# Ledger of designs, part 17: VH-VL binders against COP9 signalosome complex subunit 3 (csn3)

Target 1, 171 residues: COP9 signalosome complex subunit 3 (csn3), of Dictyostelium discoideum (Social amoeba) (q54e53r186to356)
Amino acid sequence: AFKKYKKAIEAFKFVITAPASALSAITVEAYKKYLIVYLIQFGSVQHFPKCTPAVVQRNIKSHCKPYTEFVQSFSNGNINDIMNKASSGAEFFQKDSNWGLVKLSIKSTYRRNIKKLTQTFMTLSINDIAEKVSLPKAKAEQFVLKMIEEGEIFATINQKDGMVTFDECFE
Key: E = the ipSAE of ESMFold2; O = the ipSAE of OpenDDE; V2 = 0.75 times the mean of E and O plus 0.25 times the DockQ between their complexes.

## First folded at step 15 (VH-VL; framework fv_ustekinumab)

Design z4 (from y2 with light chain L96Y; at its last look DockQ between E and O 0.93; V2 from the best seeds 0.84)
Fold by OpenDDE, look of step 15:
Structure z4 (fold): chain C 171 residues (1-171), chain A 120 residues (1-120), chain B 107 residues (1-107)
Amino acid sequence: as target 1 above (171 residues)
Amino acid sequence: EVQLVQSGAEVKKPGESLKISCKGSGYSFTDYWLGWVRQMPGKGLDWIGIIYPGDSDTYYSPSFQGQVTMSVDKSITTAYLQWNSLKASDTAMYYCARLDLFDYGYFDYWGQGTLVTVSS
Amino acid sequence: DIQMTQSPSSLSASVGDRVTITCRASQGIRNYLAWYQQKPEKAPKSLIYDASSLQSGVPSRFSGSGSGTDFTLTISSLQPEDFATYYCQQYNDYPYTFGQGTKLEIK
């Protein structure tokens, strides 16, 4: 959901923008989560919140390299690039207990890509959707079903032939 | 170090209930799917299903749907496979396994297995 | 369901041999195919994923190839520890399914 992580983002922003004379470990951890959660919610890159202390801006990047590289991989929307950076940084993300968030951000990208298909096509098979978004058929179908259930897309799936018909949305 | 430790061997009679366990450690338990695989004596591997500990979302093989139940207790990072009424044909080795890094569908880590013997 | 058929069901080979095991899917599964090794009284071990990607820690003598319906596991130079049963598994569609296995025995 679009608003699901809003409170979390605000909480992280609060920590990151707190007056500081030096970079703290708490600020670093908050920034790591901020970057990923921001991606989950908005699908875009946000490096620093407004009013981030200069001392934090100057020093925090050296502590968050795997995260900043991962976030940057979202710039072109190429899922392969995202997956590569996720894999490369997997050890760091897991050590920080942020792997779950990383996976959520990747899932968010798949959802966005599926949603884009609804804007281009009227009908696609699950197989075609899976191929276009680079997912196993089962996973693609799982995404589509969840997105329909959550009202993220309007579509009907014919279980007999696996054809998905996208309905008009009035957003 | 990622580890999946399963409960010990079970010897049961037909009609009895059984719940075997798989405890995960060394990773974020709620962030990875877990699966169960059956291997009957001298036979191949049978996919039972997968469960996501984070929200208990499940997918069963049609062959096992209604025959077994997968569950998790997140508080102790443990997954369960249970039977309400065992049959002799349930005699097999049962493996729990973690799905891959990105949840594509292959298993990267396996438990040591739990041998279930059902005989009258 | 997608049926996975391995060939051969069993084979004998010698140390140093090049060994090839095939797996055929009843329908297209793209590259969503994994290979596992299982030794007697042991749990399976992941070897290959995504048809051709080598799992971490697996020796480079193991390799996978193929896409669509036909896949191959190759051991370039068989080592004593490689005698085991090998399984392929598709994860393109539910339910996930395994091949019947290929038992690799010492000649």
Scores: ipSAE 0.903, ipTM 0.952, lowest interface PAE 0.4, mean pLDDT 95
Fold by ESMFold2, look of step 15:
Structure z4 (fold): chain C 171 residues (1-171), chain A 120 residues (1-120), chain B 107 residues (1-107)
Amino acid sequence: as target 1 above (171 residues)
Amino acid sequence: EVQLVQSGAEVKKPGESLKISCKGSGYSFTDYWLGWVRQMPGKGLDWIGIIYPGDSDTYYSPSFQGQVTMSVDKSITTAYLQWNSLKASDTAMYYCARLDLFDYGYFDYWGQGTLVTVSS
Amino acid sequence: DIQMTQSPSSLSASVGDRVTITCRASQGIRNYLAWYQQKPEKAPKSLIYDASSLQSGVPSRFSGSGSGTDFTLTISSLQPEDFATYYCQQYNDYPYTFGQGTKLEIK
C-alpha cells in the first residue's frame, strides 16, 4: 500500500526535473499528476521536486492553477474544505481526465482518518465511525470492510450490533 | 455536457430475456457510480442498485437481488440492465442515473428512461 | 431498509402560494437526504442534496431543512412550472430508498 505510488512519483519527477529551455505540454501533464499522486501517497504536498528548472517553476503554475489550489487545501482545511476546492476545480480536472485521481486523493484522506481512529479507540460502531469521518453509514462501512480485506487495518465487525473492534496489525 | 442516453421502448412477452442500455457521455464514465431506478405505472421510484464501471462493483436493493443483473462495457461507456426471464410485474419505466460528484448516493444526472412493457 | 414517508400524498395549491412537504425516515439518517422533482412523462430532476443544499440552477424559491428523521421541502412562492410530483430519498444506508411521492396539483 505504502509503495504503490512511489514509482509513479519518481517517473513524474524525472519528467519535471529534466533540463529545459521552455515549458512543454508533457511537463505540464506530469506536474498535474505529480501533485495529486504525491497527495495520495503521503497525504501532504511538495510543490516542486528538487532540481526543477527555473523556466518550469516560473511558467507552470498558470497552466495548473486548479491543481495547486486543490492540493493547498489539504494543508489548511478539513475534509469539507477539500471537497469545496475539488468541486470548484471539477470541470478542469474532468477535461484533463484527472478527476479519478482527485477522487482517489479524497478517498485516501478518508482511509487515513479511519486509520487514525484505530489508534485512538478500541471499539466504535459503524455509525460512530461514519459521523467522525463525515460519511454516510454505507460508505463508511465500505471503507472499513475494504481496509480490513486489504490488510490496512485489523478489525472485527459484529454484524448484529455493527460494532467494530480494532487491533494493531501488520500491513 | 453530461448525457445519459437510454435504449428505446420494449414490448416483450413473459419469459423472454431483455437487456436495456444506458450510454454515458460528456464525463469520465469509469469515475462515477451509475444507478438504476424503476418506476411502475402510476407509482413512485424504486432504487434498484448501483454499479461502479471502474471495477464493476455492485450493490443491489434486496428486493431486486437475483431479479435483474447490472453490468457495464467500459469500452463503449455503456451500462446495462438485464432480465433472463421477464414477468408481467416487470412492466415499468427504467431510468439510469449518475451518482453525485463524490459518490455519496444521490443522483445528479438522469437518463430519459426506457419503457418496458411485458404482456401476454 | 430505512422507510421514507412523505406527507401529504397530494396537495392542491395556487400560483404564489407557499408550500411545504415533509419527509420522515424510520431511523436517523443525519443530513443524507435529497429532494427530486418529476414532471409527467419526464425523468426526475435533482433539487436539493444533503437536506438543505440547493443544486446548481435550481431557483432560490426552493429550500430544504431538517436533520435526523424529519425533513421539509419548502417552495416560497409557487410558479406554474412547479406543479409536479416531489420525492425525497435517503442515502445514509443501502438500499437508498425513496419516499412514496407528493403530487402537487393546480387548485
Scores: ipSAE 0.723, ipTM 0.880, lowest interface PAE 1.0, mean pLDDT 90
ESMFold2 (binder alone), look of step 15: mean pLDDT 93; pTM 0.942

Design z5 (from y2 with heavy chain I50M; at its last look DockQ between E and O 0.87; V2 from the best seeds 0.84)
Fold by ESMFold2, look of step 15:
Structure z5 (fold): chain C 171 residues (1-171), chain A 120 residues (1-120), chain B 107 residues (1-107)
Amino acid sequence: as target 1 above (171 residues)
Amino acid sequence: EVQLVQSGAEVKKPGESLKISCKGSGYSFTDYWLGWVRQMPGKGLDWIGMIYPGDSDTYYSPSFQGQVTMSVDKSITTAYLQWNSLKASDTAMYYCARLDLFDYGYFDYWGQGTLVTVSS
Amino acid sequence: DIQMTQSPSSLSASVGDRVTITCRASQGIRNYLAWYQQKPEKAPKSLIYDASSLQSGVPSRFSGSGSGTDFTLTISSLQPEDFATYYCQQYNDYPLTFGQGTKLEIK
């Protein structure tokens, strides 16, 4: 659920904003995860939580460069730029055991992009969706099916011709 | 360096069970899908399926659904391909191969292969 | 299922020759195509992904082109170590499928 990421974000903020006289490894790890999990939850990033100690702000950047560059690539929403930054940082993310979180943030971006299509189009083929979001057809179909099952979008897939018909979601 | 080391060649009779292995090293084992590919003698390549060690998600080719079982033991970074009852037509070379970084569906590293021979 | 058909099934060429191998998909796959090289009794080796992107460590004499249904692999100046069977593979749709292979013989 989306609520689990909000609680995680608050826990990371607690660690990052704790009083400190020096930068700790625990704070660095919390900040790395905070940046990515915030992206998953909101599609954007707040680089420093309010009340982050000055010693943390001064010293943390050199430990998190691949992360800050990756999250900055989300500023224009271009999936190609995001993928390029993910690729260039992949070894660092994997060494930190954070590649799974990075992939989840990319998946969240695909889901948001597919969601936007439901606001613009009444009907699209799976192949059209795949082309518009830059995915193989099989992957795009998996996203659409999962999003329908989870109630994220309201749509019907005609399996014979691969056409997806979008319904409006009232709130 | 990335390595996929497969178990040794097997000679079996029809009806016997078999489990072959693929040990990954030099990379984050749980971050990549691992595929299995069959090559019959003198023939091309057939995709069997793939498994994600991170959550054990699987996808089988329809041609192999129900004929083999894929599994992983991530504590020893090892994937398995298993038959309950071998047929002579299962005689082939079996490769494990790692999918690309973003799970699109192409393979970037391959194991050396395991030759399985099934004959009476 | 998307059928991948390679042409020719085999060919012979001399060191230094320019060689092209084609791959045709039974339906559009955009650029989701990879090429592999397999030498006798060896595992396949990845050459090209995304139709035209060279894998790390692959010599620049290899190149790929095409989109949609028609793709080519080109070796600009054939070397002795290039004799092998070459396979294309599509990854636009499941199941993942390979071409039947093209055997390249030298001399």
Scores: ipSAE 0.778, ipTM 0.886, lowest interface PAE 0.7, mean pLDDT 90
Fold by OpenDDE, look of step 15:
Structure z5 (fold): chain C 171 residues (1-171), chain A 120 residues (1-120), chain B 107 residues (1-107)
Amino acid sequence: as target 1 above (171 residues)
Amino acid sequence: EVQLVQSGAEVKKPGESLKISCKGSGYSFTDYWLGWVRQMPGKGLDWIGMIYPGDSDTYYSPSFQGQVTMSVDKSITTAYLQWNSLKASDTAMYYCARLDLFDYGYFDYWGQGTLVTVSS
Amino acid sequence: DIQMTQSPSSLSASVGDRVTITCRASQGIRNYLAWYQQKPEKAPKSLIYDASSLQSGVPSRFSGSGSGTDFTLTISSLQPEDFATYYCQQYNDYPLTFGQGTKLEIK
């Protein structure tokens, strides 16, 4: 999904970095989405875009606490921490109509974790993958299949025994 | 408040087509999977399948694959389950249910059910 | 498919009793097991998810335990409103499958 959210990120940056003498509601909403979309796209934390007005930097955090805590939970890549922060802030995210984005960011983390497995192992069962990334077997399989389809990983699945063989990728 | 409201009871004959509905409200309709569950009279629960209203992605139980069709109309936050040709064996209560917060596979909210009776 | 087998199929108990219902999976499902309560002519209600997590709004007298293939639903002190049919459901693999149900009746 590389570059899929690039335009959105740039649009949010435009709003967040607009000259301002005071914090606006639009800027707050843009920042919330910016944080989540940035995670989806890059898998890393970016608190403020360059050139964010000082007045925005000083005041925006108090309006985005569930978001900033959620984003910070990505620092260690621990899915349990991420899930806990997502759950604790669920009502807030849903009120802002950002729950879908939050779920996408979590899915992106699972994808990244699965991809890391391909760098360590030559073969794994779907069950093993599921256990390692903390997913139901069916969900893990869905992720792997989709990642293969999208060219995010190179692998073959034996449907009879659920064995996944990771293929060598030439970068 | 999350609510799933299903269409009313149906009485049909074998061979007839049927489309029942489930309207979601009180939450982001496109952000949660919606499942369908069959319960034959006096029997247990059978998973039919689930659909993701956001992109209409679907998963069917093998037992129901090709027997029913799930669809959604996002504009009115409504999901549908339809039969092209009903059988007497389709007589059952049909529930729509929202999948959990993280789409793992359990159902946190349920519709009230739609009773479908198919008899000659 | 993963078969879910509940035991017993029916159970009679009195108010105040400790009740335990078991659910066995035909293969390992880790902790991806849910419990539902269904009263006559009503839709199922979610009780437990992830084998042991209590759904919001569910009384604390309900608890779930287990992992792998064997799971239990426990009602510590049965209340009049608890007489119903209970179902377990696995969501480790597709298709999603339910137990056959346990009908809890008043003695």
Scores: ipSAE 0.876, ipTM 0.942, lowest interface PAE 0.5, mean pLDDT 95
ESMFold2 (binder alone), look of step 15: mean pLDDT 93; pTM 0.941

## First folded at step 16 (VH-VL; framework fv_ustekinumab)

Design j1 (from y2 with heavy chain G54D; at its last look DockQ between E and O 0.91; V2 from the best seeds 0.82)
Fold by ESMFold2, look of step 16:
Structure j1 (fold): chain C 171 residues (1-171), chain A 120 residues (1-120), chain B 107 residues (1-107)
Amino acid sequence: as target 1 above (171 residues)
Amino acid sequence: EVQLVQSGAEVKKPGESLKISCKGSGYSFTDYWLGWVRQMPGKGLDWIGIIYPDDSDTYYSPSFQGQVTMSVDKSITTAYLQWNSLKASDTAMYYCARLDLFDYGYFDYWGQGTLVTVSS
Amino acid sequence: DIQMTQSPSSLSASVGDRVTITCRASQGIRNYLAWYQQKPEKAPKSLIYDASSLQSGVPSRFSGSGSGTDFTLTISSLQPEDFATYYCQQYNDYPLTFGQGTKLEIK
């Protein structure tokens, strides 16, 4: 379950759209978080909020290159490209204390892909799920268990044989 | 540069407690899982477990569950491995190691090791 | 638990030789295999991840291949500094497990 990302997005929009004669460090930091958090919340990219000052639009991309490249990689949906952009920008994301957000955006993609599988199949083994979403079996199991616990999917897992049975009745 | 600096060698008797440390530097300590690996004298490598410094979440190998405790103090970028009551069979080299960037499960950097000797 | 079996347990080779070390998993692990090098009195060093991807700073004479259950580490032209014990490790499933090691001795 996502946190209060809609409130955070509105706060970032407020900073980004504030009248400005020059690009500020505070605006750069807000934009970095805005890009990733918007992606987590909506699953799509909006590069600039409405009413973003021209000086910001003109100057900000050169200050946020790892972020804009990472967010852009989601538009084609290629997981390898997403992971490559995350890896190449990792030091910048970590120095900004934003690696956690980057991981959350990647995790949201895996959760979405797993949910699609549960809506397509009646049963799958954990190994089948792991192969289809390109994760180690241990990681796929962690996702499935957490998604069941949080009510994102409704299923039963037999830990002995690794079979997952999906239930169509959500409470 | 990434460094994992472990505490010095220990000589202990059975039944004593022990807490060894691993200090990380040169990287974002809370962004990576940290693992512990045992190497008994003249033998191979055994996974003990991994801990996430940000929230202290843990996974233990079944062989070590209940035998040791992993913990972290993220304010000083230091992880710990602790025994309440050492056994002679705990004699080994203990490594801390950083898990890969994406948490898949391989270790990209290793500490120098802490030799623990439990006897006499 | 997934058991990892390395072969050979030990081998001797000359500088310049091509050497091959194998690792076999008791179950399929796809490409989730890493290789480590450990020199005497030293910590292990990561060489390869995802079965075939070289870690940064690892010489290109090292290569990895395989998928499923059978994996190979190859050193194309052995150097004096390659004297070490080599371990494979699977990370498909918990517990994480290592092979028993292959000791490479330089003649």
Scores: ipSAE 0.769, ipTM 0.892, lowest interface PAE 0.6, mean pLDDT 90
Fold by OpenDDE, look of step 16:
Structure j1 (fold): chain C 171 residues (1-171), chain A 120 residues (1-120), chain B 107 residues (1-107)
Amino acid sequence: as target 1 above (171 residues)
Amino acid sequence: EVQLVQSGAEVKKPGESLKISCKGSGYSFTDYWLGWVRQMPGKGLDWIGIIYPDDSDTYYSPSFQGQVTMSVDKSITTAYLQWNSLKASDTAMYYCARLDLFDYGYFDYWGQGTLVTVSS
Amino acid sequence: DIQMTQSPSSLSASVGDRVTITCRASQGIRNYLAWYQQKPEKAPKSLIYDASSLQSGVPSRFSGSGSGTDFTLTISSLQPEDFATYYCQQYNDYPLTFGQGTKLEIK
């Protein structure tokens, strides 16, 4: 997964930073995906790659307003703001076939938030995790299970009482 | 416009196999979970399960696990619910429905339903 | 499993009436509760999600409230087209579960 997004980011950067005298449709589409994929990979906002032509910087924002607003909503870490901007821009993201990426960026945020919990707590119930990251219990559990399976976190779940014990990382 | 169009009514005998369909249109089919809901005659709504068309990930209700199989053909934006051996108790209206924007688990659009009648 | 219990099971009212239907969850589901309307021989229609958010295209006379275990659907002024069966549904836990339904009939 990491390799996948890194390669994609580099590909988009090549398009966005290509010498240009005018803004192209391809550059706009690449920038839209760049914003979301960069967010997925790094969890931070990056508006322009280095060496982006000035003509692109000046003109591209007007074509990417839903995307820039969505990405900007990640700045304060408020999941409700993120969800609101995602919802508001849903039609545009879907039209551009980028809704899947948008959902992945949101999922990435939830995963990061869950991972942070493992650094603070030794044990939490699935219910507590769900409340802390603002998810339905079922969804929170799915995230935790997937993260354990993928080795993103080290934890065990007691299926009887829903208690999650975060294990020490021995790497 | 988002639409879910289901296959027509079925009349079957116990022991027979059946596969009903639900075709989605007017939206990105692979970006939304689809669910199936049973409604027995004169009764309420029973959740059967959900399936994600992109990778066919599934979640079944324990009550329906092993009793039915959900599947998808992405190429024609169609979801399926199938029985290998029908029982009289399978007589019901079956609805397909699309899950919400963020895949939480409520249904924002519904098919018109497929009536399945199983009798000797 | 989370059991959803609606009350009443049936209700008679007149056009113009204020109608309230309640739904209780056997355990806390926060605000992950939806309401549906179903007319005879028709598929359910989404009315409310997240306990109080109105689905697009649904008249403003419909409203939802509640959190935790107790929820209410309110129709401020009943219209002729509102006579139907209403269902609540939780989506906090799998399996997803529905209330048994409330049939709203004309008095």
Scores: ipSAE 0.825, ipTM 0.917, lowest interface PAE 0.6, mean pLDDT 95
ESMFold2 (binder alone), look of step 16: mean pLDDT 92; pTM 0.943

Design j2 (from y2 with heavy chain D103E; at its last look DockQ between E and O 0.84; V2 from the best seeds 0.83)
Fold by ESMFold2, look of step 16:
Structure j2 (fold): chain C 171 residues (1-171), chain A 120 residues (1-120), chain B 107 residues (1-107)
Amino acid sequence: as target 1 above (171 residues)
Amino acid sequence: EVQLVQSGAEVKKPGESLKISCKGSGYSFTDYWLGWVRQMPGKGLDWIGIIYPGDSDTYYSPSFQGQVTMSVDKSITTAYLQWNSLKASDTAMYYCARLDLFEYGYFDYWGQGTLVTVSS
Amino acid sequence: DIQMTQSPSSLSASVGDRVTITCRASQGIRNYLAWYQQKPEKAPKSLIYDASSLQSGVPSRFSGSGSGTDFTLTISSLQPEDFATYYCQQYNDYPLTFGQGTKLEIK
């Protein structure tokens, strides 16, 4: 729930910050996953972990170019740029077996954007939500239903008019 | 590169069961939804549903809910469409098709089709 | 369900002609529309997604436009290999639905 990826992030940090005289394949793999999982967990642009060896910092970014470009696309926040970088790197992410993590980072962004709408509006139609977050109506509905099911938001969907009423318990 | 290879044509009688297959190759099979589409003779295209090989999650068109079953064996990168009891009205060409990378809902690659003929 | 209506149902045209096929949705679907080409006895082929974006490897003579409820597929200079039936498909809402098709015959 609250700390889903924090143990994984600490494990990746341990590998990345280990003393090294040369860049290893294990470190490269850990950094790739670290970048994406950090983005999922915190929703922000990555930094090297504290105490990352200089040889790692110097050499690792060129081995992880699709990943660093993808993460950087989140800094200026345009969903089209994020999707373009995800698409450009898709074969590389799939070959690394990391496309699932990339999809999760994109889905986490949609969930955060939907969550922000619950803080601004008392009610919105599914179509309004879909338009505001740039999704097909069917996909936006799937996100809302899943977020209600998982307890991430408190809302009721009126089946007839497609209106979503946001309810928050502050107790 | 990307290929969806479907099983061969079938001739069946009403009441018989049938399971047709779609084998994906040249791409990461579990990263994409796979859909099924029906084309009745001389007619257009009807969406049957989509299935996600990663967890077998499904969405069926209401017109097909309860009439067919979609399934996947990801160990052999193969999807299936199955009837327990065929009807003459099931006579059609059946396509499998891969959903777009971002799961919006359009199909980027199609199988060659499986002709199913059901006659008394 | 969102009904997709194509016009015309069929047409004949000569090589070099500009051809326009329209697709109308029964309710707004924003830009969530795809176009497919199906040649006789072949599987459909994806041409356009997001109403106007060309799929990889599709010739630039194909173009798509529109948003909301009214969409157009245009072939700027018809070629002999463009003989086919063309389908639009909306993916804004489930069930995913296709137009009834437009059969294009070359004179």
Scores: ipSAE 0.778, ipTM 0.896, lowest interface PAE 0.6, mean pLDDT 90
Fold by OpenDDE, look of step 16:
Structure j2 (fold): chain C 171 residues (1-171), chain A 120 residues (1-120), chain B 107 residues (1-107)
Amino acid sequence: as target 1 above (171 residues)
Amino acid sequence: EVQLVQSGAEVKKPGESLKISCKGSGYSFTDYWLGWVRQMPGKGLDWIGIIYPGDSDTYYSPSFQGQVTMSVDKSITTAYLQWNSLKASDTAMYYCARLDLFEYGYFDYWGQGTLVTVSS
Amino acid sequence: DIQMTQSPSSLSASVGDRVTITCRASQGIRNYLAWYQQKPEKAPKSLIYDASSLQSGVPSRFSGSGSGTDFTLTISSLQPEDFATYYCQQYNDYPLTFGQGTKLEIK
């Protein structure tokens, strides 16, 4: 997954930074995906790649308003703001066939937030995790299980009482 | 426009197998969970399970675990619910429904339902 | 499992009336509660999600409130097309569970 997104980002950068005398539809589409995939990969906001032509920088924003607003919502770290911008722009993202990417970026944020909890707490209930990351209990549990399975976090879940114990990371 | 179109009514005998379908259109089929809900005659709604067409991940209600099987064919944007051996108690209306935008667990669009009648 | 209990099971009202239906969860579900409308021989229709958010296309006379264990669906002024059965549903935990339904009939 890491390699996949890195290659995608480089491909989008190639398109966005290509010499241009005018803004093209392909460049707009590439920029939309670049913004979202960059969030997925790095968890931060990147507005323009280095060496983006001035003509592209000046004209592209008017075509990407739902995307720029969505990306900007990540700067505050408030999941509710992210969800609100995702909802308000849902029609545009779906029209551009980018809804899947948008959801992935949101899921990535939840994963990051859960991972942060492992650095602060030794034990939490699934309910506590769910409340802290603003998810339904069932969804929080799904995230935790998948993250354990994928080796993203080290934890053990007691299925009887829903208690999660975070294991020491020897990094 | 989002649409879920289900297969027609079924009349079966106990012990027979059955597979009903739900075709999604007007949205990205692989980006949304689909659920199945049972409604027995004159009764309320019972959650059967949900399936993610993108990777066929599934969650079943304990009451329906092992009793039915959910599946999808992404190539034709169709979800399936199947029984290997029907019982008279399986007589009900079966609805497919799309899960919400953020996959929380409520259903925003519903199929028209498939009536399944199982009798000797 | 989380049990959802609606009250009342049935209700008679007239056009123009204010109608209130309640739903109680056996344990805390925060705001992860949805409401559906089902007319005879029709599929359910989504009305409310996240306890108080109105689904697109649903008339503003419908509203939802509540958090934790107690929730309410309100129809401010009942219209002829609102006579139906209403269901609440929690999605905080699996299995997803519905209330037993409230049948709204014309007086």
Scores: ipSAE 0.875, ipTM 0.943, lowest interface PAE 0.5, mean pLDDT 95
ESMFold2 (binder alone), look of step 16: mean pLDDT 93; pTM 0.944

